# Designs tried in a protein design chat: VHH binders against q9p7d3. Part 2

Target 1, 295 residues: q9p7d3
Amino acid sequence: MSVITQAQEIPTVAANPDFNYEGDPIIIQLCDRDTVFELSRDQLLGLPESILMCLFPRGLLLDYEIQECQLTQRPLIFQTADFDPSLLQYILNYFQMAENRTANDEIALSPPPPSFPGKCGIILLKEDIEFFILPPISPTTNIAIEVSPNDLLKLKQRVAQRLLQQKKIFDCLHLENSTSEGSAEKNLVRMLCYSGFHEDDEWKRRIQEPHRACITSVTLTNLDFSADQGPVSDPEYFPVYHKLLLFWQKPARKCWWDSSTSITYNGIEFATWVRRVWTLELAVLGANTYETAAV

## First folded at step 13 (VHH)

Design U1
Fold by ESMFold2, last read:
Structure U1 (fold): chain B 295 residues (1-295), chain A 125 residues (1-125)
Amino acid sequence: as target 1 above (295 residues)
Amino acid sequence: QVQLVESGGGMVQPGGSLRLSCAASGFRFSDYVMNWVRRAPGKGPEWVSTISWYGGSTSYADSVKGRFTISRDNAKNTLYLQMNSLKPEDTALYYCAASYWEYPDYSFPEEYDYWGQGTQVTVSS
C-alpha cells in the first residue's frame, strides 16, 4: 500500500524554518517548578515531540515569541507544565552529549546505513503509571467500606513503593507467563532489544510524582545498527531501524491495565488497579530537517 | 490466524445511511487501536477514523466529521462505522485495520499490523 492520506498534526513548538537569527545565540529560559534551564532555540526544537508535549501542552509559538522579545525587550522565559526537573535534566544532558559526539565526527563502530536519515538515532521510552486503590464492598452494608484519609495515604505509599521497586523495564509485560511464541509483547521486546535495549535493562529515571498517585519513568538509548542485520538469506527483510523510523517525530502510545494485584491493610484486602502508558519515540540527530523520513 | 472481516457495504442513495461492521479474530482485540481506511476509485488510500483500545478516544478525517461515528464492542470483538448523510464522494472500498500502537497519525501502511479485505460502499443516485 502507498502512503495513506491524513492531515498531519501541527508540531507542539511552532517555529519558522527559514528564520536566521544573526548575532549572539538566542538563549531560552524554561522555568520547571523551582528549576530554571537555559537552552538554545536549536536545543529546544531538537527535543522529542513527546517531551515538548509534556512541557507545553498548550503549544508554543517559539519564533513569534523570539520576535516579540527582540521588538519589546521582554525576557525569553517560558513556564513549563508540571514536569519533573530531574527528568528534564536527564533528557537535556543526554541530547547534549549526543550532539557533542556528532559534532566531533567521532568514528562509530556501527555507523548508520546510508538509508538512515541522520547521523544517530536516540530512542525515548517513557512510562506513565497511574494507580488506584478500590475499597471492597462490605457484605453486610452492600456499600464500599469507608477508609480514613490517614489509612488511604498509607495505602498509596505502600503501592507506590512496590511499583517504584519494579525497576526492570520489561518485567511488567510478564513474558515468562505467555504461552504464545508470537505474542505482541514478545515482538515489542525483540524490536527494542535489536534496537539498543537489553532484556534486563532498568529505567534510567523512575520517580513518584509529587502529590499524586503517579509514577513517571524515562530511558533514552542510542539506536544500535550493529545488532540487526536480519535473518541470513532473507532478501525481503527490512532492518528494525526501518520500523523505528515510523516513530520519528511521531510519539506512539500503548496502554495496559493491570488489575491482578491487591494490598492488605488492617486485615482488609484492597484491589489495586494500575494503568501503564508507554510512549515510544525516535529522535534523529544530524538529519536534514526539511526532508521526509525514509520509507 | 488473524482475521478482520468487514461487512455491511452496499449501494445507497445520496443522503442515506449505512453501518459497517468488522469482525476480528485471532488476536486480543482490546489491545489494538482500530481504524477505518478507505480507497476511492482511482485514488490512493485515505484514513477515515480511529478509536482507542477501550473507546475513550475517537478521531475522524475532516471530510467525515459529524456524519460518521466509529464505535467498538470489545466483548464481541467487533468494530463499527455508522455512516450518515452519505455523499457520492464517500464511494470507496472501506478497510478495517488494527494498530498495536496509538500514533498521532496513521500515514504509513506499516503502522497498521492487520488489514481486512474491505467492503464496498457505493453512493449514487
Scores: ipSAE 0.597, ipTM 0.826, lowest interface PAE 1.2, mean pLDDT 84
Fold by ESMFold2, fold request of step 15:
Structure U1 (fold): chain B 295 residues (1-295), chain A 125 residues (1-125)
Amino acid sequence: as target 1 above (295 residues)
Amino acid sequence: QVQLVESGGGMVQPGGSLRLSCAASGFRFSDYVMNWVRRAPGKGPEWVSTISWYGGSTSYADSVKGRFTISRDNAKNTLYLQMNSLKPEDTALYYCAASYWEYPDYSFPEEYDYWGQGTQVTVSS
């Protein structure tokens, strides 16, 4: 089946492909909560689309803002939406280190094949958890028990701590299921492990959001080409990186609900419901900026 | 054995209505984003509509907005497309398709994990 006709999604940060600037380097300041991050135009445009959507949910006309800055002498400062600064710092550092390696032409142990559209692939996996604590129904009154605000706060903190301690990325998928119905999660883990993850990997960053029953986790990893084995002459052979190119600047989401856990507090069992959203995206460094992957 | 079976197609006059159904089996229906894709005679496939795994969001091609409504019943493992105010250009083979991921767009065939055989919709006087 050929490419399916559909209007392409508009990038969150809009930039002029023909933009050319001959002056001093352009420095952008991002205010994220109360932390200021400095980055170049190229560093901002190089961030994964999923992260740009978190920072600028209403979009950003970057080159318009740069031109206005030049005309009016106003500072080039943007207030981001609410995003944990430690997560943003981790992401920025990771991309800076990767850019430094590609700029220096450092030898990689598993270099990309010539058909890969860039010099380096970076896989972003992000988990957003929202959890809910359900007071049990009293068997004698048939009404949910009342929980004081202080007890509810303690319950939320204990559930959050338990979830934070579940550091293994893939444990939540319960891969023990061997039926065809459970094999989709096995195929996902297989793809990621062939791509640079390991089955016992832990989240590189996992944090509790300050005023919400929410946990956010992020791991970045380098796309690994060494495990992608198969006869190239096989007409049905598709290297794993071809599957990952489907996510190049096209963050994909998956949602699961888990209602199988509970927590005991003061002798009372509280059911917990966990809504888990994964976002998967591929970033490609050293790519032709005007080319989109054909796969 | 994964199976997607469309039904409800047929011939209808311009301005008429049809309701398509897609019965799913062999996989956990509620874990998948569901799509309708159509292929007009002699043309390539065109994305029509998407519904998230629990119906929390829907989207439509501009050509069908306001006329078509996608819905799903996860208890019955069934996807629906209500088509109103049908036009001759809606004539096509309509496919039900499942995607494990929710993508920003569904322009690549590899983004669909399962396809039905399609049901024909013909709109003519």
Scores: ipSAE 0.596, ipTM 0.828, lowest interface PAE 1.2, mean pLDDT 83
Fold by ESMFold2, fold request of step 15:
Structure U1 (fold): chain B 295 residues (1-295), chain A 125 residues (1-125)
Amino acid sequence: as target 1 above (295 residues)
Amino acid sequence: QVQLVESGGGMVQPGGSLRLSCAASGFRFSDYVMNWVRRAPGKGPEWVSTISWYGGSTSYADSVKGRFTISRDNAKNTLYLQMNSLKPEDTALYYCAASYWEYPDYSFPEEYDYWGQGTQVTVSS
């Protein structure tokens, strides 16, 4: 099957992989809210594209900035876009640990098949929730009832706590309500569970954004080639990691509304509308500098 | 049981207009990003346009931008493509396609979950 002609997106952080900086390692400082992170050029370039887009939504000409730093002695410091520092720390630590494990072979994950383009894979799944509380329509005025700012704050706090307590990754897909065999939601869960997730997995990080009706959740999981429950010994079987390679450096999103939740306050039922955005991306460690993707 | 059925193709003069429709069944339409892809005679497939799950975001190939408008009606499970100022180069078989994920680009056929059979658009002389 031939590829479909379309202009490809450029990477968020522009860097020349052939560019070599002699001397001491290049140290980059990222200012994320009130937290400063120090990392190397390679550590920054190794982050998933979806995370780089969160940090630098306008892009970053990294090698240009490094060269200007070397010529002008300007410090190499960047202010990120608004991103929770605890999430960034979790992600940075995860990738460092994965690099250490790969280099030291301490407790090896299932070895990659020869056709896999690197030494190991890391699956990123991210959920961004924005929630809304809609006052009911008055039957007499046919407009939304008035809610005091203090009561609205209390309602938002209750909804946020309820959403934070929903820690299981897959519960929001409501698989028990599926009337279709092999529904899209069931196929998604199967793909992830055949890749190293478990049906009862909880978000590794789930936080409420400060002063916003937003919740951000992140899980990183090692791609486990032995978790594929299909007939992998059959030469006609297409293992699920091939589908995951479609997400390599190409973060994919899905967005949907969930209106099944409501909350009662002072005898009045408020609809709670939840917009969820999932982002799925595969990172590959130890890949060569040439693109190798499933086709 | 999944079906995507395109309609509204035909022959038009250069500068004319057509409105394509794609009727969807057998899946939850609002869960899918919808695409139009075309294949001109003797050419490979070309991505034309994409519309997000609820119509809030649209994108177009440079060759059709400003002339084509993608839209969807989730209540009727129908995708549309309004094609204005048609040119002979727009002559192609136009496919409706559904994707569960929104990708940064849709260059791989595997990124589409469902395909229609296509409707022919011919822009002559």
Scores: ipSAE 0.563, ipTM 0.812, lowest interface PAE 1.5, mean pLDDT 84
Fold by OpenDDE, look of step 13:
Structure U1 (fold): chain B 295 residues (1-295), chain A 125 residues (1-125)
Amino acid sequence: as target 1 above (295 residues)
Amino acid sequence: QVQLVESGGGMVQPGGSLRLSCAASGFRFSDYVMNWVRRAPGKGPEWVSTISWYGGSTSYADSVKGRFTISRDNAKNTLYLQMNSLKPEDTALYYCAASYWEYPDYSFPEEYDYWGQGTQVTVSS
């Protein structure tokens, strides 16, 4: 009895039907876990560096054997990636929308900030959470309580669920405890809010990584300098703007630990350590491609 | 007030060693990636080394790799740079600098949020 391995039809998600392929005939078929994305080279390379690094940690090998797509008679490059497809789809869609708006001159920075190199800016904020559960120490034996692998899995799942329910981006910064005017966290929030985020913004996507005690979250936003106080009236405008430009195609990271999450299981309280890594990157659309090659 | 105060500089012969220290105050030291940057006479600033918030990651310029070691003591709010096998080319004013963000590269002065006044290192025979 030949086990007909039902080849699970990998859903092919056409990234953007409106992608004007007139410029690059090469189609990239990206097998991202259980989802296949079809992208143009330009679409792929137009992604934030931080995302490209996630998709291709070993680098993008574009020199692979170009196969002719039987359907489109276009050269097809096959690539593999290990990134959450829902996140990728969100990012791709967002960038596509932004590109379309830019092309139609619907998005104009009015007035554009001084020396802004493009028509549209997109901020990528990503959070990577890794969490660890520490078994409590028995007060009687001074030894860590043994937790079964099954229980540990349940605990991890519970922690993950709790973290997934934390949707607000800035809640983890515990700004209320920062008594000092000018704390780093406050400055961070200020910078981001000045750029287009809102204090109550939520993660647009937040997912648990498969088989890992990790949560990845992503939010994209357009640069918006139309904040209530024009650049001339806010002495902090220029400094914030210049700081933001440092993230242009240059993903920066911020890492910290927090132990604010505890879980009670079977009457026992488990301490949880959470490592948070934020990645911030600015993407610029509509920039004359010639100047970006020199960096 | 934010302060970074470098110390440990001086004159040393080629092949010698120095240990620089940077005492930080006025900010939460552990919130910042710490860096050493140096400026040689007539040259622009040169990134030397970076250490992550909790010391888990270090990076070095190729020019100092294998000779310099960056470390930090968050309990003491102090950054260190052990410099071994010093060369005349290492002669510079050495700055301690703090960055809230970790950048892939430190090519711009604006990537640093706070700077010390610097300590002079002179390597000469």
Scores: ipSAE 0.825, ipTM 0.932, lowest interface PAE 0.5, mean pLDDT 86

Design U1
Fold by ESMFold2, last read:
Structure U1 (fold): chain B 295 residues (1-295), chain A 125 residues (1-125)
Amino acid sequence: as target 1 above (295 residues)
Amino acid sequence: QVQLVESGGGMVQPGGSLRLSCAASGFRFSDYVMNWVRRAPGKGPEWVSTISWYGGSTSYADSVKGRFTISRDNAKNTLYLQMNSLKPEDTALYYCAASYWEYPDYSFPEEYDYWGQGTQVTVSS
């Protein structure tokens, strides 16, 4: 079947292809933080779409805003939604180092085939956990027991610490697979491990968000073309990078719920529900033309 | 074996209504984003609507917004499309399709993991 007709989504950060900007750096101020990041226009536009969606959930008309700042003599300072500074720094450093390698024509261990649309691929995997703690229902009143605000905060912190200690990327999928319903999860893990992940990989960054019962984790890895040998039992095997090109410029999400866990606090057992959302995106560096991601 | 079986198609006059169903089996239905895609005679496929894993998010093509409603029942492994105020241009073969991932758009066939056989909808006076 050929391409399916659908209106394409507008990029989160809009830029005018005819506009050039060579002035002062753009300053990104994370919401309610005292930290700022200085970026060039190209660095900002080069961030993964999934990260731009986190920073600017309502979008950003970048070149329009630059022009307005120039006309009014205002500094180029853009406020973002809340985002952890250590995660953003990790991502910026990773892309800067990768850009430096491709600009210097450094030899890669698994160079891309000529059909790959750039010089290297970077896989972004992000996990967003939101967790919920349910006070037990009193059997006599048929309503939830009351928990003081301070006890609730301590309980949330204890659950968060347990989740933070689960550092291995793929362990949560193992728990899901124990239900015998998870052949799709096995295929997902296989795809990622063929592409540059390892089964025992830990999240490179994993942090609790300060104002919510939420944990955010990020790992970036280089797409590895040499690891894609395929099992001999698969007669129609294609290189995994073909599948990953579906995620180029099109971050994709996957969601799981786990309601089977609990935590005991002050002798009382609280049910814990965990919602995990993974975001998968492929970035391609050294692409010299605008291309639609394709397989 | 994975199956997606559409039903509920038929002939209807302009302004009429139909409700399509898609029965799913052979996979964990609640793990998949569900889609409707249609193919008019002599034309390529067109994305119609998408519903997230648990129904918390829906989206529609501009040509059907306000007239079509997508829904799902994960307990019954069934996807629905309520089509109201039907127009002759809605005439098409309507496919049920499943995607493991939620994409920003569904313009590539490879983004769909499973397809049904389709059910015909004909709107003619």
Scores: ipSAE 0.609, ipTM 0.835, lowest interface PAE 1.2, mean pLDDT 83
Fold by ESMFold2, last read:
Formats: sequence, structure tokens, C-alpha cells
Structure U1 (fold): chain B 295 residues (1-295), chain A 125 residues (1-125)
Amino acid sequence: as target 1 above (295 residues)
Amino acid sequence: QVQLVESGGGMVQPGGSLRLSCAASGFRFSDYVMNWVRRAPGKGPEWVSTISWYGGSTSYADSVKGRFTISRDNAKNTLYLQMNSLKPEDTALYYCAASYWEYPDYSFPEEYDYWGQGTQVTVSS
């Protein structure tokens, strides 16, 4: 429970557990750009909080809207904020497949320990890049070189292509430059690799908006309890999944800048600044815990 | 060696002001979200304020909003808390704390990576 007193925030998509909906599942349509997605109320509520924040940055009073639509007989359709539909499809499919496995009670090769609050965990890692191209200062005019809109578009496309080709998740942390053991970046990679990631993993989805200097990447992976290489049988050892539970329904962000990249265009070197935001969240399906027998 | 060292505490009259400082060393300060947490005698710890990596986003507990101002100087590796219009209920041990991640809330001590030892603030006549 909470150890440090702090006011709690309302979930992005608010639902009232006291409201019940008899009969068939309530079906919701989400309009994301030109794509319409169909999902149930429970499927929407089961998405990671970080994804719901992307879809509904101003929040959504879901049960209130359902009741208003039922009273006015309006269709239950919501317009999302701008989010790439291919990313949303990937996420919806991943959670649907995991839900199906849980509902069918399929046998997992590495079942969760009794202290885990559900039947399986899904780790979401997301990277949002915004990049900027800075024209160099002319030595003759002592002002920035002018770049035509057409040349700027070509520069952005070339930088985006280079960033898209950097597919390995952990390369942006530049671990080879660190001499300190236990650095924050090394500890982060270790935590994820002890949870089912591999050091050479690539982003499962990595996309770019053609007319924007932005790249979004997403990877979903199953929490693998057998990947922890620590002495998990030692009662003094704190298994990695306990640290991951801090991210359960509490998406966490880190932000940093990378200024080491440059690109040459027409013999001129342009500096590139990359702002990276990572979001880490744990989803737990089948929120069931093992209970001690009542004997 | 990671260190967070608070200073600037002391005794003040109600309505007075204090400025707390937290000197950080042994880690890359600009990579961390910084927090103030306080613990009054006989009470549990209470989150006070948070400031993002570059100071562009700040948040405050309702009990201190409008009276306290959090700030940071990444060039000096220092976190500050300007405390104005102090009340007896502000009497507490004030901790500086660093988190590698920005969380929606900071209800668990494990969400922080580093803690200072605290500086005492006493508000009484």
C-alpha cells in the first residue's frame, strides 16, 4: 500500500465499478485518424494507462458516456487523439491474444510466483523521439545558414531514416561509454533483461510521421519469471518482478537529450538534437493471486 | 558515492521563511526527477513537491501550494525549496530524494533511487 502520503490521481478512463451492464458486452468504436477500432468496454479498460493517456489525454468518463449514449440512443463512438493506428492495432492484438490464453487457461512454461497479483504480466516499453536540425552558423555572415523548406524536408527525412535504422532498443543508452558499475542505465537494462528482454532486442514497432520530426516505438513483451538470473531462492534476494510491480498501472517516464548525431548535406554538416522519452509500464492480466489454504 | 545533503533548516516563527538546499553528488543530477518529502513527529512521511529534470514541470501537495516553491540548478547540482508563510504544521524533517523515473505519484519509497538524511524545520513561537 501507500507508504508516503500523496493525493491520488483519477485514472485516464474512469469507470464506476458499481454500474453493471446486463446482457452482451458493451461495444465501443474508437476513431483514430481514418481507422475505426471496435472493442468492448472491458478491453478498453484493460489497456495500459500510458496508452489510454495517448488516446484520451483529457480523460474519459466512460460509464457516464455509456449511460448518456443509451439515454439519447446515440452510437458509442469516441474520437481519439492523434495516435498511429498501426501501433494501436499491434497493442490491441497483443492484449487480445494474451486475454485468450488466460481465458482458455493455457499452460505457461514459466508460471507466476504465488506473490504475483495475476496470471501473467505484460511489459510495455515505448520511445517517443522528437528531433531538431540546427543549421550551422556561417563563418562569413556570423548568422545561421538559410535552408529552404524543400531542403529542410529532405534533411528531416534523412535524419528520420537514420534514426529508424537504429532498431536496437538499448543502443541509445550508450552503455559502452560507461565505466561505472551499477550505473542507472546499466541497472535499467539489467532489470529488463532479467524480465524477458534481451540485450540485442529490436523495437517491435517503430514508425515516423512523414511531415513531422517525430518517431514512436513500442515493444510489448511477456514478463518472464524464469529470466531472472539472480539467486531467486535466497530469501534475502529481491526478485526483479517486485521492482516491475512499481510500474503496475503507474506508467513511468524518463527523458534525455542526445546531441552527438550529425548529418552532412551538400557538404555542410548539420547538428541534430534528439529528445527521447521512454515510458515503462507493467500490465497484469487475470488479477488473481495464489491464496493460502484455509487449513 | 551517491550523496544527497540537505541544509537550511532551523527554527522560525510562524509566518517566517526558510530556504532549503540539497547538494547532490555521485550521479548525473540532470537525469533525475527531484522531490521533497517531509516527516512530522509521530506521523508518516508526506510528499511535498516534485520538479522535473529541467525544471519545466513542478507539482506540490495541496497543504503547501502557493507557499512553497521548488527549484533546481543543474549546473550546481542543487535542489531548493523556498518555504514562505510557514505554519506550525510545517514542522518536520525534510528529505531530498531523487527518482530516475517520473511517476504519476510517489507513494512508495522504492520509487525513489536516492534519499538524503533530512534537515529539521521547526516552526514555533
Scores: ipSAE 0.615, ipTM 0.835, lowest interface PAE 1.2, mean pLDDT 84
Fold by OpenDDE, last read:
Structure U1 (fold): chain B 295 residues (1-295), chain A 125 residues (1-125)
Amino acid sequence: as target 1 above (295 residues)
Amino acid sequence: QVQLVESGGGMVQPGGSLRLSCAASGFRFSDYVMNWVRRAPGKGPEWVSTISWYGGSTSYADSVKGRFTISRDNAKNTLYLQMNSLKPEDTALYYCAASYWEYPDYSFPEEYDYWGQGTQVTVSS
């Protein structure tokens, strides 16, 4: 598994030779735009690879400048990221809750599936939208109508708002138009539903990126590895399950264009092009990549 | 019915060139990332190259980087592999494979949704 993020070994060298940091957990102060997050190393490294890539596109440069946190007297590593803080908070909270549940359910867990006994899987679905507005062509002159920069901005805002109002995850797949039960889109939805999504699920977080015609959305769900919750009676369940395992620490992407969106402004119809990129990843709690190298 | 049909294989001398083609049918070609995978005698399958849905991104195995070029024509539902500077080590059965998802790396056959029958490439003096 190509750890895209070269986790540079946190130097064990205490910035201050006089401070024995042996045993104190290193706190990572993550400055994410205007928000500061405090994370443990394990919390940070436990995040999905796709999220880590967004946070640290150049790799986790754990700048070894371990500064002593004046407040906690604990070693502090400062990191910067450019990721929407609300998305990150949602993800962090979700993982924290999942960890707490697993700790409490250790008593009730039915025999773990053979592949990840006792471990909790989390499925991450992320959408990245980039949209474009095309200038209208005059039907009489076949010349593009000039749009003022101000009007273009307003148009972009309207398109963004429309997209933000599209909350249902699967609406964009237009499943009603698929005549065959075996369409790729139907299979996709089926797979995701087996993973814990529902057909009517909404994006838990959906935001417009600052100063960009981009929208990012994220939804997390728990993958229950317990054989008992899936339609065990469905012969397709197991194949789908195995397919989901392919996404473990391996973010997969799907890209398509959605040209079905137009906007009318001042009586003029503008064509919009929407590029959608889905990222799907399975994260397994407690499965540190270090232990699976033995298989 | 989904079909992937490879062609263009053959025997060439070291340093020679071949162009492989893969004709796709029975599915929406543009919905899939397309791949070339090869299997040498006595070896397991080896990922060779990948091209994204609309050709905007390509990737290659280190063993073929700089020598092979993957391309696609969505209007023709066809995948191509231009192979230059062929080496004896390139001798293999070459498969066209379609993936609904793009992966950062390809390690498992299950990452491919559809497979062709393959075309034989033999590089020999």
Scores: ipSAE 0.846, ipTM 0.944, lowest interface PAE 0.4, mean pLDDT 85
Fold by OpenDDE, last read:
Structure U1 (fold): chain B 295 residues (1-295), chain A 125 residues (1-125)
Amino acid sequence: as target 1 above (295 residues)
Amino acid sequence: QVQLVESGGGMVQPGGSLRLSCAASGFRFSDYVMNWVRRAPGKGPEWVSTISWYGGSTSYADSVKGRFTISRDNAKNTLYLQMNSLKPEDTALYYCAASYWEYPDYSFPEEYDYWGQGTQVTVSS
């Protein structure tokens, strides 16, 4: 498939003329919502595919641009798509930390997976929420009650705040309502716990998208199978391990709706619909190859 | 007990049509992305089509694009595959498969959580 290179985002911040993208490692500059990030080429390419897709939905000719910059001495900065800088910072910091640990022979994976000896695995769990507020229907007219734009905004803000306060990752799965130990949700939690999550874990970052009824949350964990029963004693260890490998550079998604939430405003109850999309991905430091193509 | 039961297979002439159905039971149908996978004689499994949890997104293998249509009825716990303009190369055992996760592409059997027994589709003159 011919990589249709879509037009790069126009930089919102002027490139530094003194930044020539030379050296080993090559350090690159990213601009995200007027925030400039510096990271190595390899660090960027080592990020989860799902994140890269968010940052560069139109693809990125990273090496080409770098080369052109080197040849022409044209200032270069890579403009990302709209992405919360705090999320990006969290992700970058996490990966940087992981890289540093690896460099210091503190391998996060013990034992290292056979497929990635000496490499550090990082699990990304991202949630994208989009919520909707439905106006109540008048019982007398059977017509939706008109809500002023101002009130709607307030309602959205309230819902957003509520969602932002829901920090526990697994609360939304309502495991308490599961009648079977073998429910899909329980299995999911189990799998993630094998990955290094804990049942009471909270989103490390949870933000409302500007001017949107959307909440984005991210948490990263080092792949660690040693946290619970050792690989030898847990019959589910290997199956879960293999399952997790399926997520390597292959972001998987899960989508569901939460419709059980309502909000009361000025004595009126509004139904809220919450669409949740989870993205799960395994990233392996030093093993990720990314050619950003237009998706 | 989880069950996926395919039906609707048969023998048709080239250019013909079939509609496959997959009846799901034993799990929450809407929690899973549903897939059709086929296995032709002497070949490995081939992903055919995927439909998202609520039918909002569908994808098809290039080999079947424009000819096959995947759909689902969550109220009936049923997956469908409308196959039009069938070709001899479409001859295969067609499996219904459920995936808890949606993947950008399906390359491994492990990406499917549940499988049906399959229904045979034979396209021959």
Scores: ipSAE 0.847, ipTM 0.941, lowest interface PAE 0.5, mean pLDDT 88

